# Miniprotein binders against q5jf28, part 21

Target 1, 318 residues: q5jf28
Amino acid sequence: MERERLIKTVEAILRGAGYRVARLDLKGSCFDLVASRLFLLLFIKATVNIDTITEEQAEDLKRLAKFFKASPLIVGLRSKSGELEEGVVYERFGIYALRPETLYDALLNNELPAVFAERGGLYVRINGELLRELREKHGYSVNELAQLLGVSRKSLLNYERGEQAVSLDVAIQLEEIFDEALAEPIDILRAKVEADLNVKPETPLEREVFERLKKLGLGLVKVKKAPFNAISTEDDIRLLTGIDERKTRSTIKRAEMVAEVGRIVNSGGVFILEKTKAEVVSEVPLIPKESLEEVKDADELIELIDKLKKEIKEKLFS

## First folded at step 8 (miniprotein)

Design u62R
Fold by ESMFold2-Fast, scan of step 8:
Structure u62R (fold): chain B 318 residues (1-318), chain A 107 residues (1-107)
Amino acid sequence: as target 1 above (318 residues)
Amino acid sequence: DPELREARDLLSQAITLMHEAVRLLQEGRPEEAADLMTEALHIVQRAIELAQSTGSDDRAIRRLKYAIMLMRLAILIAREGDVDLALELLEWAYELIQEALEILSKS
């Protein structure tokens, strides 16, 4: 139950910092928590061992982050190399990975980390221009300072140009020599990621639904490791879109998750099924595929969704 | 080692206060529970200082620091009105303090 406790700790950190949070209980999902505060949006994967995240999960996490202009984060406790260090940022498939304590410091204490792990070592990016200024003010030549630090002349010049990070030992030595803060913080809350948003549908039903939604004028971003199959979008319309052949217990549970996620990312939800009677689960309509033939564009689809929500609400109270 | 003995005694006191805080949370008295949790938190912080001064095992220190974070979060979450989450955070903090006590028993 380490994982359950980790997820609850991350939720508590986010809520303690004033974030609105939705938690997912979905095995294999690319994220476990989504959180929003002011202009910040975070998609978080919580895993005890950061090495267990798959490339497929990481790619979907980056895809969601890119689409929603959010920061993806992995929060964990260890890797195959042992316990993660507090204050150190790790990386898996281009995604920052860090301890809960590091997230706590960033969100509750406004203390961003500055140390990152790479190629089996710990490194710090420094203000190279400030380093050069301090070296010159203290009267050190490039060779003299390089010798004091135990680094090559070429490395020191690369540090001053901002082309190379220093080892943690060198960062400590520099701050001791100059008595100045040189470390650059890592903005884990505004991470930029690259991802391909043009992913093709996999099943015959997905292809049919995607083709119909595209004809209605909606753009589509496919995901595999989430409670929905795609994000459907046009102008200010955003729908977390689920696709299933039949209504199952899993469909209902995923619709509930879609409602919670949608609340945080300011998006609607809809499930399109091969055959169903129109109904609503937690404000998320479940509609038959045939209903898509009754609308001519994205705006009419939204009108249909809103009409179904109203009709079902009226029947509930009649 | 008298400093380690004092650290262990302090952690035992913190555990007692945490049990009382849990009782208050279960009775719907989160503000009183938060006051006791704050007292327990200060005691754990003092135990960390004493343990660090003796060159104690980093495993124990790391567990105690994590427990402090959980206790701080439990206070915030309890005041927000989420008693269930606060109790789960305190249960984990309690287990970490007990594990640290076992590690520190070696002195």
Scores: ipSAE 0.791, ipTM 0.919, lowest interface PAE 0.6, mean pLDDT 89

Design u62W
Fold by ESMFold2-Fast, scan of step 8:
Structure u62W (fold): chain B 318 residues (1-318), chain A 107 residues (1-107)
Amino acid sequence: as target 1 above (318 residues)
Amino acid sequence: DPELREARDLLSQAITLMHEAVRLLQEGRPEEAADLMTEALHIVQRAIELAQSTGSDDRAIWRLKYAIMLMRLAILIAREGDVDLALELLEWAYELIQEALEILSKS
């Protein structure tokens, strides 16, 4: 239940800060929450121990973040080395990882973290130009300040040029000596990541559906660890696309999740099944793959989706 | 240690206010619950200051700080109208305060 409480805390932090949030309950997913506010979009993986995130989950999280121009984050409590420290940014597979208190401070107190963990130490990037100005203003030579800090002359010059981060101890000493904020914040809310958006479908059904969607003019971004199998896109069209052999309880739950995620990322949803009668779950149509043979292009697919959604509403309210 | 004894008394007082706030939330009175939670939050904050002045166990201090965050969030979420989430946050805050009391009592 520690994990459930962590997820609910993160949701509360996001909502308290004015974000619109969708939470999904999907084992093995690369994200547990997606949140939007103004131009900011966050995909968040919540895990008690940050070391449990897999490389495959991390790659999918970065892929979603890259596609939606969002920031990926991991929120957790510990690692194999012990409890994560408040105000410290960790890294897993190129993704920032931090405590919920750190996220709280960033979102509700407008206080970004400045300390990061690397190779068993804690470090801070500082404003090197300001450091040089303060050193000169206080009358310290490079050698004098280096001796006070217990660092080499070369290291101090690299700090002043912005070419080297300082240890946390050095950062604390600098702020004590100069009584000025020198630390540069880490912008965890606008992190940009690299990811390969070109991933091949895995199952025979996925290959068949992907091939058909491509023939309709849709671009595809495959994901493995999400409530949908792909993001289908063409100009202004974005569809969170689920693919399943048949309608199951899992299909229904994932369609509900797709509806909620779609609301946050401003995307439609559709599930393509090998065999089903056309129906709608939480505004997400479930259509047989045969329907893809009957439409000529992406526009006709959207028209089919819109008609199905409208027909269901008319039956309920007529 | 008189400061540590005072901190424990304050935490017990905060727990009593939290119980009353939970009751008000369950009765559909979130603004009154928020007022009591705000009072409880200030009391927990004073307890943290007293415990820190004695060099108390970091595990107790961490729990109380986390409980403060959960209480602040519960107030915001309750005012948004999500009573269920607010109650869950308060339940966890309550557990953390109780754990902190146990740690401080062994000191």
Scores: ipSAE 0.778, ipTM 0.914, lowest interface PAE 0.7, mean pLDDT 89

Design u62Y
Fold by ESMFold2-Fast, scan of step 8:
Structure u62Y (fold): chain B 318 residues (1-318), chain A 107 residues (1-107)
Amino acid sequence: as target 1 above (318 residues)
Amino acid sequence: DPELREARDLLSQAITLMHEAVRLLQEGRPEEAADLMTEALHIVQRAIELAQSTGSDDRAIYRLKYAIMLMRLAILIAREGDVDLALELLEWAYELIQEALEILSKS
């Protein structure tokens, strides 16, 4: 499968499940799709081989997910070990990775995966309390059930206490013996991740812009692998902030992506450039760095952004 | 093998229905297209059952299962009014079914 087909398949799964979706066409980005439905927000990286994702991309994806209280997800088809299996959750740098069919089942069939891959094996977390209850109800001693499953007595006790996941083979045997669902689902749609939100700007221009925005009262979260360089915040207002030396075709395309992403994550956008005439691309203002010196606080910056958007709208309808 | 021959015949029938569904989508008739896609979907599911019963190549089975997902998505997306995306999904499903048919024909 081509990468483009994988991305469109994921988009179709999300949209079929009622999500609003924005798709990015940006090489090296930490995500390719962002999707929202009700209180759920997903940042998704789609890649044919999940091993191609870099640690830097993964850190930025986790940073975005943490900031927006979203779940990060990788959707792929294979790894160095071969084809990914349907219904199995893999892990890459602390992020769940799974096949598009697994995502389809979760979103369209309300069927969360329960099997996860770890250290070359397949495992399942089970309801240990229910396991103990079923064992006792069916008259098995700990030793008898352990022998039947081919596991140690210690392992069975750990399973019942919820301290150890079982192998997939053991999970299958347990469900055959008791004729009950014991597997605990993996909530891939509400994954909690940790990331450092205090990453420092890298370029001289980024440092100057960050310093100025901070003096205006804005909080800042830096990202590297996205169509924007930072998320600027004041109270509940969020701005996906691009920083570039000059307006290029890439700048325009990234501003268009920022507009689409912003729509999904309920955030505005702005691009701050070393040299440009003020203009608006898809509701995203592009302003020269010197304009930041003309405003005295975050409120005035927001007013400038709103004014520019209004002036362009009036011009188009005049 | 009679079961394998029947599976191939079913896949050919599904391809014909999908071709007509594409035509209906292009003509602005998404509900009729969805009905034909639903028929094609059931036929492909039947072909998978027959192919699996003969111990057929897993590569063909995986392609058909993925095609089923794409067909289900095409039905949903077409009903939501996105004809362009539905057509792309249906085209990919068609290609996967053709590849599966080739694999099964060599068995």
Scores: ipSAE 0.756, ipTM 0.905, lowest interface PAE 0.7, mean pLDDT 89

Design u63K
Fold by ESMFold2-Fast, scan of step 8:
Structure u63K (fold): chain B 318 residues (1-318), chain A 107 residues (1-107)
Amino acid sequence: as target 1 above (318 residues)
Amino acid sequence: DPELREARDLLSQAITLMHEAVRLLQEGRPEEAADLMTEALHIVQRAIELAQSTGSDDRAIQKLKYAIMLMRLAILIAREGDVDLALELLEWAYELIQEALEILSKS
């Protein structure tokens, strides 16, 4: 219940801020929501305790964010250390983690967070050039201001050069001394993440399908913790690609999720099954692996997908 | 503490207005519900100020601040036509305010 309420809160924040949102109900997924607005695309994992996210989920989340040029975010309420603080950015496997109130402020109040948690402390990155300017304007030497703040001369010089973040206590003292905003906001909506996009397929069926798609000229980005197994791409073509041995209730639900996610990320969807009759679920074609042998390139695969989608529409309106 | 007593009275008043706003939402009157929710929101904000001035339990204050966020979101979502989501957010806000009241009543 608490997790469901958290996800609904995040959805409401995104929608209230004018984002288009797709929500997933998939246990173990690396993301629960994907949202787009204007130039921004967000992949969000919502979890009550941020420590429950696995390294595998985090890697897949960063992989999706890197591929789609999106920002990954974790939204949660607590960690093993207790409740997360409003306005504080935490980190989990290289991904920003924050409270829903922090996301609300960023999206609806245009108020980005500036405080981040690291190694048991709270820190702020400051505008070092402005700090130096204010120090000089107020007549403080480097040693005088360092002594007033209770920091070393070397630390103060590093602050002014932008090479070191200050503790929250120092940031508060600086605000009191200069009565100026020195904090650099953390742009959680444009986070840059590193991820390896060249991950190998895991199962024999995935290996067979990947090899065939590669022969058609498609590049592939493998993911495990999502409603699809790969993103297939060639020039302007993008397909959220599911792979299953047979059609199950899970296949149908994931195809529905793929349709919704695809709408937000401007990508098509397809499920490739070891054994099936060609059909369409929520505008996502399910095709047998054998069909891949009947097309010669990526363009023909797209034509097959479009043909199947059209054929089903004609049947529904006949 | 007179200020803490006033804060509790304000939260009780806000709960009454929120209950009425729920009724209006269920009757298909989202703009009237939003007006009552806005009034309730201001009352909860005032209760937070009074509770903070007395050094009250941070747990209660945090619950009330989260409730305010949910109330603001419920107003926006209701105006966009999603009555079901708005009602769920409002129900959660109501529960948080009641929990805060219980904490403050033992202070």
Scores: ipSAE 0.803, ipTM 0.924, lowest interface PAE 0.6, mean pLDDT 89

Design u63W
Fold by ESMFold2-Fast, scan of step 8:
Structure u63W (fold): chain B 318 residues (1-318), chain A 107 residues (1-107)
Amino acid sequence: as target 1 above (318 residues)
Amino acid sequence: DPELREARDLLSQAITLMHEAVRLLQEGRPEEAADLMTEALHIVQRAIELAQSTGSDDRAIQWLKYAIMLMRLAILIAREGDVDLALELLEWAYELIQEALEILSKS
């Protein structure tokens, strides 16, 4: 499948650049890869056509990025307008979208993109203060340079004030005239996004579990399009928290994904089920919701999780 | 066009080297495979230069550049020890080179 090949290519780019990577196989998830290197953390959605991303997926991706102080990215090949161009940054619901070659250049060639697509055109943000200095140094009046570029006087003044991006054609002309790099790179690896972290639980079970976790002193960040239902947090504690009514094959698969994601984002994992016998899947405990009544606070919950993880290790290694 | 003919011959040579690199990867010889992949990479780069100089189909050039990226990634991933992922990347690179070769053959 083209999508599977895209995901593997993105994984290879990240790993080739020295990132630790976890890859998900979860239909409808807001991200397909999470990657960490040094102080950088990336949540990546890989999709052949960037227009297939839903608003719900985008909101959850931004929520995860905001909580973990990470950058969200969409990596794709096409949009409704056709093939995406290498070196061009697109936007979908406030998230940067780009080709795998653009990501490759950023991570392995240390070459950030500078061109962005907007309303059917290609644009570049430039260092307006440097533009003004170069114009004055070379003896051009505002009118003279505007005429050379084929733009209005007002547009040139807005460029110099940093109030307006230039078209790609104007950016090329400016670099030819002054023989200087005026383009401002787009820092796709450190994009800051805003999102509402106070989303309410949707199901009766989620609501009950949230109330019990809050009574233990944990703050909660709800997500819908991920292998977990919430991030439970207090001070240094972070738990990727799954909630299900019953243990199913889906529960097991999501627990495995939570274990992998947790390693990259330095967070523990737990699944709270309506009714189950306590067990562990890939270092992630599955516990009945009644167990939350047996602990007094967040620290005791962590002790329970650690105890269950230790018990399964002893069982496996005799 | 003699330059296009040379480009096509070079791409055929690169495919042969990639085939041998795949065999070496499957035999657990990633460093030797990386050496052959590096050689194939330089040959594809030369084919791109020749195709560009003749004003060839941009689509073929784009496919070949993507194949170069996949080949570079395959070398890095193979050296990391992930033979399966490296083979997957090389298989896609192979298909892109074949598609580019077909486009260039119709020009």
Scores: ipSAE 0.747, ipTM 0.901, lowest interface PAE 0.8, mean pLDDT 89

Design u63Y
Fold by ESMFold2-Fast, scan of step 8:
Structure u63Y (fold): chain B 318 residues (1-318), chain A 107 residues (1-107)
Amino acid sequence: as target 1 above (318 residues)
Amino acid sequence: DPELREARDLLSQAITLMHEAVRLLQEGRPEEAADLMTEALHIVQRAIELAQSTGSDDRAIQYLKYAIMLMRLAILIAREGDVDLALELLEWAYELIQEALEILSKS
């Protein structure tokens, strides 16, 4: 309930800001929403308590963000330490975590956050060069300003060099003393993350399918916590690739999700099954793994996918 | 406290307008619903100002600010034609305003 309401609120924020949005209803997924607008792409995990996110979910979220050149975000309400504060950026496994109000302000009010939480305190990165200029202009020595702020001389010098963030209290004092904006905003919409894109397939069927797709010339990025098992790529070709033993209710739901996500990230979808009759679900083809033996390269695979979509569409209208 | 009593009265007025806006949304009248919701929004904002001036519980203020965001989103989403999502947002806003009223009533 609380989680569903949070996800719907995040969807409304994104849509209100003009983003195209796809929402997932998938237990354990590394993201719940993906959104695009102009040149921005966001993968968002929405969770009431940010501490419930697993390292595995975080790694997959970072992989998707890195592959699609997108920003990963966690939107939540609480941590083990209590309610998250509006305007404050938290961190979980190298991913920015923030309240829905903070996202609202960034997207609809053009107000990026500047405060971040670290080891039980609140901090602000400041323009250290501007701080030095203002200190000198107002006639304060390093020692005099340090005493006014209640900080050490060494800390003040580190602030001016841009080597140390200031506490929120110090940031407020500096604004009061100089009557100038010193805070550097945190660009949560263009976050860069590091991730290893080389993850091994887990099941015998996945290994067989990966081997065949690689022989067709496709590069593969494996994910575990998503409605698909891999992203298959060659040049401009991108396929959100599902792999299952057989068609189940879960396969159908995941194919529907793949279709929605694919529209946002400009990628096709395909499900490769051990045993199936060729069919299409929400414009996502489901094909038997044996059909991979009928094609010699990635281009022929795309031709097969397009042919199946066309044939099944024609049958529905005949 | 006269200011706190006024804040509570304003929140009750906002709730009444929100109920009417929900009815209008359910009847397929989203523009009229948005107008009433905008009026309710301004009343809640006034209640926040009064509650803050009396040094009221920060939790109540946080609930009301979140409700304001939900109401703003509901207006925008309703005008775009997504009545179901707008109603979901308004239901949560309503519950938050009720929680804030309970907190303020204990002061």
Scores: ipSAE 0.765, ipTM 0.908, lowest interface PAE 0.7, mean pLDDT 89

Design u65R
Fold by ESMFold2-Fast, scan of step 8:
Structure u65R (fold): chain B 318 residues (1-318), chain A 107 residues (1-107)
Amino acid sequence: as target 1 above (318 residues)
Amino acid sequence: DPELREARDLLSQAITLMHEAVRLLQEGRPEEAADLMTEALHIVQRAIELAQSTGSDDRAIQRLRYAIMLMRLAILIAREGDVDLALELLEWAYELIQEALEILSKS
């Protein structure tokens, strides 16, 4: 399977399910797709082999997900252990990883996965209280059911207390014995992740820009593996903020990506450059670092961004 | 193996229908293309059932299931008006069916 085809498949799954989608073509990015529908927001990294994802990419993906209250997902086909299985949720650096077929089932068939991979085995979390009720209803003692399942008494008690996941084999046996759904689905579409949002700037230019933006009253969340360097915030204002030393083809392409991502996550964009003439790319202003010295606070920066966006429209219709 | 031969024959029929659906999409006839894709989809589903009943290579079954997903997505995307993406999905589905057919022919 080719990576481009995987990304297009994921895009088709999202669009088929009614999501609005923005796709990125950015080497090394922590995500390839961002998608929204109603109150759900997904940041998705698509990679053929899930083991190729770096810890740095995973941390940035979790930072974006935490900041935007979104769910991060990895969609892939294999790992170093071989092909990923349909209906099974894997993990990479604290992020759910799954096959495109599993995502298709979740979004188009309303069928969430329940099986997860851990330490080379497959496991299922079950409703332990329901298990106890079914065991008692069918007249099994703890020892009798444990013997029937081939597990210890202690393991069965842990299952009933919800303290231990069962192996897939045990989950199948329980379904056969009781003819009831005991499996707890894994809500891959509403995953919550933890991430440190207080990452420091890395380059001298980033430090200068961050210090200036902070003096203007903006909060900052630094990211590395995205088309922008930071998310700048004040109250309800959010700006996907790019920082470059000069305007390059890469700068233009990333500004275009920022415009598309911003549309999905309801955020503005701006690029701050060491030296450039003020201009606008796809509704994203590119401004010289000097312009930050000329604004008094965050409100004036937003006014500058809005003014530049309006000026391009006026020139197009003059 | 009669069931395996039938599965291969069905997959060949599906490929023919998909080729015709591609032509209809290129001609701006997405609803007619969707009808043929739906027929091809049912045929591939039947081929999967026959291949599974014979204990066939899991690699072939996995490819056919992926192809089914791509075909279903192509129908939805074509109806949405994105002919280019629908054609790419069908091209990939076609390749997966051919690969599965090759695997099954060696069984």
Scores: ipSAE 0.775, ipTM 0.910, lowest interface PAE 0.6, mean pLDDT 89

